# Designs tried in a protein design chat: miniprotein binders against p81326. Part 111

Target 1, 226 residues: p81326
Amino acid sequence: MLHFGGFIMEINHISKILEKEREEYIRNKVEEYLKQGFSKDDAVNKANQSWRTYIGHRIQDVIYNLLKKFLKDSGLKVTTDKALNNRNLPEELDKVKRLIAINYGEYLFLPDADVIVYKVENNDIKIIAIISVKNSFRERRFETTYWKLKLKESPVTSHIKVFLATPDKDNEISYKCPNGKPKKMRIILEYELDGIYFLKEDFEETEKAKHFGKIVEDIIEISKKL
Below, E stands for the ipSAE of ESMFold2; O stands for the ipSAE of OpenDDE; V2 stands for 0.75 times the mean of E and O plus 0.25 times the DockQ between their complexes.

## First folded at step 13 (miniprotein)

Design xF85W (at its last look DockQ between E and O 0.57; V2 from the best seeds 0.00; counts 0 for: pae E 11.6 > 1.5)
Fold by ESMFold2, look of step 13:
Structure xF85W (fold): chain B 226 residues (1-226), chain A 101 residues (1-101)
Amino acid sequence: as target 1 above (226 residues)
Amino acid sequence: GPEEILEEAEKLLEEAYKLIREARKLAEKGDPESLEKALKLLEKAIELLRKAIELIQKALDQGVPEELRKKLERAFILAEWLLEWAKWLLEYIKRELEKQK
């Protein structure tokens, strides 16, 4: 009997480790911004925003690398939005990019898809899932649901599963009805997305709201029916 | 047979998981003595995880019924996750100890 606690413990612990380094990071960054001529208040605000971006990207990198490693033996490949925006795309990644693009007439835009899972069968590419990684929900709270709705509008992208992975440190979406009050963000996210994967222990489990440790087996099972 | 190998691997994974949890708690305390203890626990956990991965791969090589194969593959995935966790925490602790020099 194996526990998925290792997935949750790793992500929670990495975030805590990086936050223990936060004070030194903020101090150094404030000094950089002051040297660039910003006021003290502006430098502090910029430094805090820089830290939030840094720690969010770091969590995304860990998730990407672990999924890439754990899905490889199932014939599944993993890429990122950063890789797809590179100028010199290999043909395979160019096909992935085109298969997830949202069509606005003659313009093609990529959804906010931090991590993309796909498979290749005889040079035929099938997009399995898009994973949005969010450290907090202070800004762009419903961006992931917007992109899911846009992907559903076309038969060529409507099969793509859209998942949200989050530590949700501030309990913004952990429960549907905390203290007797409906939490709109949790309710809407769970309704619209194909899954929410929590990187912590304390949350309300449902058919769509699970521990992050289950994401690998869920992706593998989905890929088998595609 | 492969069933006994899976049982041994799962025992190693459970032991490694306990060691990693203990190391994390020690690392959160942050003092040099606790960090050194956490380092030793993680080195042991990594040893156990590498052994478990080797056992699981050996069992998969023997050819197994599909249900046992799924259990072995799940154990392999968990072992790799635990190994990455242990390595990441080990590198964190090494950096913290270097800062105190």
Scores: ipSAE 0.000, ipTM 0.222, lowest interface PAE 11.6, mean pLDDT 79
Fold by OpenDDE base, look of step 13:
Structure xF85W (fold): chain B 226 residues (1-226), chain A 101 residues (1-101)
Amino acid sequence: as target 1 above (226 residues)
Amino acid sequence: GPEEILEEAEKLLEEAYKLIREARKLAEKGDPESLEKALKLLEKAIELLRKAIELIQKALDQGVPEELRKKLERAFILAEWLLEWAKWLLEYIKRELEKQK
């Protein structure tokens, strides 16, 4: 397809489109927080934090819906950590939850998993991949790598691929060595994770760092090996 | 045959992409008139994409050589991708239009 790359890159504009709401959102939130008795500076800070959360969720939702649709045709299923955060889960999701849980001795905790990809074969569930969606890396820069490393510690979870999907709006991890200077975060994330998928055009492509458009194919290929 | 179907599907995808791209640009302007135009373009794009998906599925159902199958599957993925994006953008535009009322 002559313009396959261009077609897939249309999603790169998601951040740009959503960012148009920022000014109004911030204004409204600032006003809200001022009414709650916060100082102007506190209100602004809280509004900005609220925006980061808001925009992050919206991007996550888009990515989730895309993956859900694409992977369905391949017989793969998707869920989220939020969906697993219930006391009463369907049997299938309860199994998924157990298969991604990380052991902390007396406690089991779930990794941050914006998207969980799994397959069901003969009533057996196999977890294929966990995808973390991040709009920016201002907070918890290596959280995804932490979870990857924790998942590797158990033979139950060691096979689970961990991917990062990001627009990288601040160009924090788009290049390994811009101007000859190593970007620590990019290098570490690429080393520790199974893949980074960019919702942008301007990035350094490597074996592990690809455009988001390739994520479905990669997941399907992984699923065939399990 | 399946090859002709693929060609037709690819044409539909190209047309849909153009419409989506234009709609996005209009949506970026954010004025009511631009948003209304964008909405119409996206509706058309969605129609084209659905048609493309149907054609691709039809070809796949006929049994095709492996090489052609791969191409069809790629086209299918692309079509679905554009469709979801278009739907998302459409809903965004609808919300924006509602805010302006």
Scores: ipSAE 0.351, ipTM 0.682, lowest interface PAE 1.4, mean pLDDT 90
ESMFold2 (binder alone), look of step 13: mean pLDDT 88; pTM 0.881

Design xI20M (at its last look DockQ between E and O 0.44; V2 from the best seeds 0.00; counts 0 for: pae E 8.0 > 1.5)
Fold by ESMFold2, look of step 13:
Structure xI20M (fold): chain B 226 residues (1-226), chain A 101 residues (1-101)
Amino acid sequence: as target 1 above (226 residues)
Amino acid sequence: GPEEILEEAEKLLEEAYKLMREARKLAEKGDPESLEKALKLLEKAIELLRKAIELIQKALDQGVPEELRKKLERAFILAEWLLEFAKWLLEYIKRELEKQK
């Protein structure tokens, strides 16, 4: 039978192909940086950073396109942080941007909101959820948690659900107590966020830590309560 | 009717999945002949996936009972996931073939 869990197993097969693509990408970038005069150590570091940016963008694009397609029939609209940073924002998106902005006195900053889900009712815009897409937790391990806490500080943003979507192929947050030892990063992320959605099969599933395929149903359910 | 459309779409998805599995195995071998075979299988799988997506959308447009609508929406989600994976694999195969001159 075709069911959602069975097809999500294909994400693990993607990991094998992506790993070969990563190796080739890294080799080519190291060669490019060496030709530019960087030391081998610098070239390797720059190539790995370039890969992390590249693969993160590809995953974000997939998530954006799927959410946009699946949420349209429920009256929900989807945008991205890239679209909100455009200099020529249409009025609707300008309102979305201002409704998620964090106030630091005379400064306003956007949270880490790679993908934003909202609805329009009687000319009012209501932000439903933001999704942070993380491929790796090496440099910004708790950034998403920080933004959730900042959004909770204001009554106008405290309702916004904050989700994390990740392939987590290196198992950085896949289990609470790997080898019997608590993994601080997983425990804190699950405690503070409204949900973690894994783009893989092998992880410790809980009420907040789910297969990514569940995210559409969860967003629709939340939107009906707002 | 929409029930028959769902059944046809599910058959297309299952066939596409089988083709994608075979294409993946051939692509991992990496020789030019295996890559060419994988390319053909994957292009066929993508064709089947796009047809399934079209059929599911047509069924949803007809206005269906809630239980059938849920099944159609789940099939649509699965088809879109498979399609994105197939596109990623197709691009990988094309790049490997270009290297073989």
Scores: ipSAE 0.013, ipTM 0.335, lowest interface PAE 8.0, mean pLDDT 81
Fold by OpenDDE base, look of step 13:
Structure xI20M (fold): chain B 226 residues (1-226), chain A 101 residues (1-101)
Amino acid sequence: as target 1 above (226 residues)
Amino acid sequence: GPEEILEEAEKLLEEAYKLMREARKLAEKGDPESLEKALKLLEKAIELLRKAIELIQKALDQGVPEELRKKLERAFILAEWLLEFAKWLLEYIKRELEKQK
């Protein structure tokens, strides 16, 4: 029986492969910032910040594309919050946008949604899941949790599953109680979110914390219940 | 029968995975020769994965007991994941090769 875990291991290397570009990227950005008149230290700091943003987007794009292709075969559709930030949306995407919008009284705002999974049945749109992709948790550690809680406050959005996908390269949330000490972030994220999917092998697996390779199956299963 | 098809599909997946692993390792080296070798391996892996998918689909279309159906569906999902990753890696390698020209 081919251990499903062993085959999906290659996905774990996406981050590693992309990280190889770091040295060249940083060098180029440092030079760019130096030319702009920044100090060496400032240039390095800015370059590193730029890299974090860049690599985050790259990982997000990979995950989005993989999910989009795979879920298409299951009759599910995928979009992004970025795609919804347009004044001229097709009817379908306009409906999707409205169905994930969070009410702040006079204003409606979208949650951070790197990937939005939905289905169309009989011209009715059902939002299935929102997936947040994070490479690291240095900033806005509980942002995804915030959006989950906000979505839960409305009967319109309360059914939407919110997942986190991460390589967790810094091992910030890979284990609940490393060395017997509870990791607050892992515990809270796992409690509040509907699932955490790791693009790595070295993590504590639970009912909600799984390898990224299981995300498609889980989404399909959820979609059948809606 | 469908059970034999599943077994064959699983073998194809295993072979494809081995090729993908090797291709990845070569791609990590980043030199043109390694990238070219990786490309060839991935093309072969993609071929095997497509074949596996076709076999699994064929078995599913024949009508199978629920237990076997579940196994086939799992294998199908795995095959599709591997295929998409292989395609992604292939495109990555192609881009890297173009950068080196």
Scores: ipSAE 0.253, ipTM 0.625, lowest interface PAE 1.7, mean pLDDT 89
ESMFold2 (binder alone), look of step 13: mean pLDDT 87; pTM 0.872

Design xI77F (at its last look DockQ between E and O 0.87; V2 from the best seeds 0.00; counts 0 for: pae E 6.6 > 1.5)
Fold by OpenDDE base, look of step 13:
Structure xI77F (fold): chain B 226 residues (1-226), chain A 101 residues (1-101)
Amino acid sequence: as target 1 above (226 residues)
Amino acid sequence: GPEEILEEAEKLLEEAYKLIREARKLAEKGDPESLEKALKLLEKAIELLRKAIELIQKALDQGVPEELRKKLERAFFLAEWLLEFAKWLLEYIKRELEKQK
């Protein structure tokens, strides 16, 4: 029986393969930032951040493409926040953008939404879920929870499920209480979010914390209730 | 029947996975010869995965009991996942080969 976990482990290999490029990438970026007038320490820090962003985007792209393909058969559509950052949007995407926007009084802003899942029925758009893809939690640990809470504040967006997908390579949120010590981040993320989906095998499974392989089924089920 | 299709699809997935793993290992070496070999393996893996996807879709279209449907959907997910990874790795290898040129 093909262990799905074994296939998912290949995501970790993306990082490993790219790590060979990391040294060269970092070197080149450091040189670039030095030329821009940054200090050596700042250049190194910026280069490392750039690398993290690069790796994050690659993982995000794979997840996006996967979800797009799999959800298509269920009549569900996917987009991204990046795709919505255009002045001239197709009507459908313009509606999607409006339906996920968060009200800040005089301004509307979009939540961070690596993947947005929605359905179109009778020309009405229903937003089903927002998926945040995070490779690591070094920065903005609770950003996803912030957006979830903000979405809950409006009856227009309160129904939108917010999911986190992560390989959690550093085991920051894989377990709630490793060695009897509560991991604050895991507990809070699981409490505030609608689900956490792990692109790995070694994690504590709960009702909300599942293997990434279950995300499609969960989204489809949610879509049927909307 | 659909059960036989599932079995065949799973075999294809297993074979594709083996090829992808081997290709990955070769790609990690980074030399032109290894990269070229990895490229060929990935092309084959992609072909197998596409075939698996087609078979699974065919079975799903025939109407199957719920239990079998779940298995097919799981296999479908795995196939698509491996396909995306293989494509990603293929692109990486192509870029690396271009750099060495």
Scores: ipSAE 0.059, ipTM 0.496, lowest interface PAE 3.4, mean pLDDT 86
Fold by ESMFold2, look of step 13:
Structure xI77F (fold): chain B 226 residues (1-226), chain A 101 residues (1-101)
Amino acid sequence: as target 1 above (226 residues)
Amino acid sequence: GPEEILEEAEKLLEEAYKLIREARKLAEKGDPESLEKALKLLEKAIELLRKAIELIQKALDQGVPEELRKKLERAFFLAEWLLEFAKWLLEYIKRELEKQK
């Protein structure tokens, strides 16, 4: 009766609801950046980036909360990269942080992972998946694939699934060959990542490119194999 | 039985979805009267969603066949998603009403 895509598209309309206040937000941020000494062109660009970040964070919050609720009954835990950067980490989260860190010789860095799914068995922590939440691909188009490749370089992290969750408002990656022309970004992302999960109905579904609702079932299935 | 519980929950979800859509349209108008009406619609939608979630969880606790279990889990996911969206929109409307105070 109910079509899953109909409900999911309501998240994409959050930006439309906020559009009435968008101009005020941009104007206030431009004024803030001008006071910091940026040129008008730079201030406008930074203000628009700030707005995109704000909207992206709202989408990320919804995804985090839903995954936390949906995975709880399967014994899976969820945290965020923001929580892992806290200076006063509980022992459990400190272990999670160390298990996803990437070694660059003298330095250890966390991948850019918005949401991290893990389980705890007999005081052992196993990282299941990281989810990158992207509202737009205009900047850092292949950042998520870079982190997947870095994680695959080590036997300690190579099992970690790397997913992308996106509303893809502008249809930047929704189709592999729109009008017969290969879309480079979609093809590379689908090839390199373990999955792409769309927060909308209208996209080309494949074995790796699925509706967001499938992510819970997929994560649970993966966790049973670890 | 669990099938009847799923049917009732789906009716609650459909009603809540219609209320949320109407509230979103009213919130886009932005005037205080429309915002107040949207607030009331969202409060009703949230109540219906909480009832649907309770019913679905009750049915899942009964140990249903796998095909029905998958349908109930999808309905549960959609209900939780709509609940989070409705709460976000409700907070947005409350902020807009305070601005116009």
Scores: ipSAE 0.066, ipTM 0.467, lowest interface PAE 6.6, mean pLDDT 81
ESMFold2 (binder alone), look of step 13: mean pLDDT 88; pTM 0.882

Design xI77R (at its last look DockQ between E and O 0.73; V2 from the best seeds 0.00; counts 0 for: pae E 3.1 > 1.5)
Fold by ESMFold2, look of step 13:
Structure xI77R (fold): chain B 226 residues (1-226), chain A 101 residues (1-101)
Amino acid sequence: as target 1 above (226 residues)
Amino acid sequence: GPEEILEEAEKLLEEAYKLIREARKLAEKGDPESLEKALKLLEKAIELLRKAIELIQKALDQGVPEELRKKLERAFRLAEWLLEFAKWLLEYIKRELEKQK
């Protein structure tokens, strides 16, 4: 009997493949920043930040296109925070934007949601999930948790599932107790978020911490209950 | 019959997976010769996946018992996952080969 589980895991290697670009990318960016007059220390810091943005964007594009393709036949739509920031926003996306906005008194702001999944029924829009895509946890470690907590504060947004998708290349959250010591970041993220989906093979799997290949089925199942 | 079609599609998926896995390992090496070999493996894998998808769709169009329909739909989803990764990797390899001339 053929085992299919391994087939969907090949997508989990995207970060490893892209990492081959890092050395040349950093070298070129440092040279660019030095020519702009930055010190070597500043140029290195800026180049590393540029790399994190670049690699994160590459991974986000894969995730967005995959979800858009595989959720379409289930009546689910997918958009991004970039699309919601357009000034000529279609009415449907304007409704999506309003439905995830967070109230700060006289100000309204969007959460940092890389990918947003929603459905349209009878011209009514229901937000199903937001997915935060993180390549590493060097900066903004708990931003996803903050947005989950803010969404939970209102009964109109408390149903929205908040997921984290990550290759976690530095093993920052792959295990709860590496070397017998509790990893605070993994424990808090898993406790507060609705799910963590790993784009790699080697991590501690739980009911909330799963292989990325499970994300489509999970989203579809959630949408049936709403 | 539809069960025979499912069995054939599963064989195509297994072969395509082996080619994709080998191509991925070659792409991780990154040298031009490895990239060119990986490109050929991916083109073959994509051909096999498209054939498997066509076979599965043909079987689903005939109307099948619910148990077999579920198996065909699972195979279809798996083929689509493999196809998306293969296409992504193919585009990555083409871009890397352009950089190296």
Scores: ipSAE 0.376, ipTM 0.716, lowest interface PAE 3.1, mean pLDDT 86
Fold by OpenDDE base, look of step 13:
Structure xI77R (fold): chain B 226 residues (1-226), chain A 101 residues (1-101)
Amino acid sequence: as target 1 above (226 residues)
Amino acid sequence: GPEEILEEAEKLLEEAYKLIREARKLAEKGDPESLEKALKLLEKAIELLRKAIELIQKALDQGVPEELRKKLERAFRLAEWLLEFAKWLLEYIKRELEKQK
């Protein structure tokens, strides 16, 4: 019997492999910032911040590409908030943009949406899910939950599932109550979001907290109900 | 029959997985020799995975009982996951090798 779980575990190494670039990246950035006239301490801090952004984008890109490919076979489409940040959009993407927009009275804003999954049926677009990809939770810990809550406020967007995908490299949300102490962030994220998908092995699995390998199946199932 | 195809596909997946795992470990070393070896392993793994996908698709096209269909679909999904990971890792390795030149 194919140990599906074991095979999919290789994806857990994506983050680890990418993190190997950190030392070289930091060194190069520090040198760059020193040349720009920053102090050593400032250069290091800026380099670290730059790395966080860089590695975050890389992981996001990997996850996007994986989802795009896997969901394509099911007739589902994917896009990103970045792709929607254009004045001239194809009709399809313009519709997608409108269907995920959050109303702030005089203004419409898009939620942070690293991956947007939708289907097209009979020229009608249905948004299925938004996936936020986070490498770490150092900044904006509950940003994803904010967007989920905002999406719930409108009947237009209330059906949209919001998922979090993360390697959780710092073990911030891997367990609910490690050593009997509640992890506030895990509990809140799991409560507010529709699912958390881990690109790692060592985490507490629940109905909503699963390995990333299950995300495609879950999305497909949701899509069938819409 | 479809059951034999599933069995063959599962064998291919297992072999591919082993190759991918080894390739990953080599890629983690990061030296040019290890990267080159990893590249070769991944190419082989990709070939096996494509074959597995083709076999599974063939079985699915023949019409199979629901229980077998579910198994085939699971195997198919696994094959696709492994394939995409292998491709990703392959591209990573290629980039790393280029940096070292």
Scores: ipSAE 0.390, ipTM 0.715, lowest interface PAE 1.3, mean pLDDT 90
ESMFold2 (binder alone), look of step 13: mean pLDDT 88; pTM 0.885

Design xI77W (at its last look DockQ between E and O 0.27; V2 from the best seeds 0.00; counts 0 for: pae E 2.3 > 1.5)
Fold by OpenDDE base, look of step 13:
Structure xI77W (fold): chain B 226 residues (1-226), chain A 101 residues (1-101)
Amino acid sequence: as target 1 above (226 residues)
Amino acid sequence: GPEEILEEAEKLLEEAYKLIREARKLAEKGDPESLEKALKLLEKAIELLRKAIELIQKALDQGVPEELRKKLERAFWLAEWLLEFAKWLLEYIKRELEKQK
């Protein structure tokens, strides 16, 4: 039976088509890290990690494209944190950037925002949601939670919904209490975030933990309430 | 009925997936002939996926029991995911072919 998990594996295998690209990528990255003074073993490890990040970005791109496609008819717009890192931003994106910025006193920083959903009404921009895309939870397991909590601290950003989209290939957060043992990461993420959307079929569904396919309707519904 | 549509859609998805995998393997070879074959396979896969999506949407529009609706929706999103992936791979192959010219 075809499932999202199997497809993600194929993306990982396409990373093997990109094996020439991967090999080239890894070789280039290893060389780069060696020049930076890392040991051969460290350079290889870092290069492999960089590759995992690259694959993660591909998944992010697909999610971005899907959201863009299916939210368009509802008049909703999407962008990314990467798009906001430009010096010369259109006025609309400059406003978006300012509306998601987190205050650290002397500095404003952007949260990790793989996808940003917003609407424009009467020349006013309303940020609806931020979607974080995680292929794996090997690093920064609670990074998305941190940003959600930071966004809640300001009346400017407190309304912004924060969602996590993941294939959870390693079943780290697919179930809350497998074999009667609580999964800390699942419980905390589900509690702190506004929703978790799984790019897979085998997971424990709850009010906040849903199949990825429900993210569009949820975002549209939230948009109507703002 | 809607159940038959789901079954047909799933078959289309399976076929499309097989084509995508084969296209991937061909693309790994990197030679122009293999890339051109891969491109044709992906075009067929995209066609099948679009057909599957249309069938699923038709079934959903007819009103179905909740259990069947859930299955149809999952199939729908899987199809859309595969479609985006196939398009991505297609563009990759096109770029590779252009580099070899």
Scores: ipSAE 0.459, ipTM 0.773, lowest interface PAE 1.2, mean pLDDT 88
Fold by ESMFold2, look of step 13:
Structure xI77W (fold): chain B 226 residues (1-226), chain A 101 residues (1-101)
Amino acid sequence: as target 1 above (226 residues)
Amino acid sequence: GPEEILEEAEKLLEEAYKLIREARKLAEKGDPESLEKALKLLEKAIELLRKAIELIQKALDQGVPEELRKKLERAFWLAEWLLEFAKWLLEYIKRELEKQK
């Protein structure tokens, strides 16, 4: 018998597999920073920060490649924040960048959007969704909700769906009321965002909190409405 | 006909899924012998998945009733998800084995 759920859930193990690199990565980075002249304590702090960036980028690359592959036949295109920050932007990506920018008076800034999904029709670009990839929530607990709220403030960007993708390996947002007490971070993130997609098996499923494997169908359905 | 092709593809997906799960568990152990075994399991799983994808595509190209088409497209989608994970894990294991040389 075909085990539909099991087949698409294997991707949930990527973070656990990558975590095995942590100790070697940190050891090598500490030695690198010590060679650069940093103190022992500073080198350790910088190495841990470097690891969090590294693991986040590794997970982002997987998500980008999956979305690019699975959205291609639906006429949807995918790009990243890194591609949008290149100095030599193609005209199409320059338009994408301008369409997600947030106005702060005389300044324009991009929201925190690791992966951006858009479509092109009749020379028009329509932004469908942005996905923020978070491995942990220690330093940037509600950043994604801030950007969702800012995007909602303008009719130009208010249609853009904002998703969070996370392995949540430390169970920071996996349940609404763990041990009978409401988890403020989970409740607010779920309320404000358009969806939370977990790269793990054990979490509380809701209309907005789903297994990552469902993100492709959700994006395709949304694109039909825009 | 296409119904027989779907049944064959589903068997290939089931076999590939079992191999991928075993390979993942071996990769989590991380010793060189386990990594070498996981590598072989993944190469086999990828072969089965590519065969399943080819069979499903041939069936879809022949024209099928809408209900069977939905089943074939679902099987294709599942095969592609498994294939992407298997390929990622295969590359991970290859890198880990290079570190141990």
Scores: ipSAE 0.487, ipTM 0.772, lowest interface PAE 2.3, mean pLDDT 87
ESMFold2 (binder alone), look of step 13: mean pLDDT 88; pTM 0.880

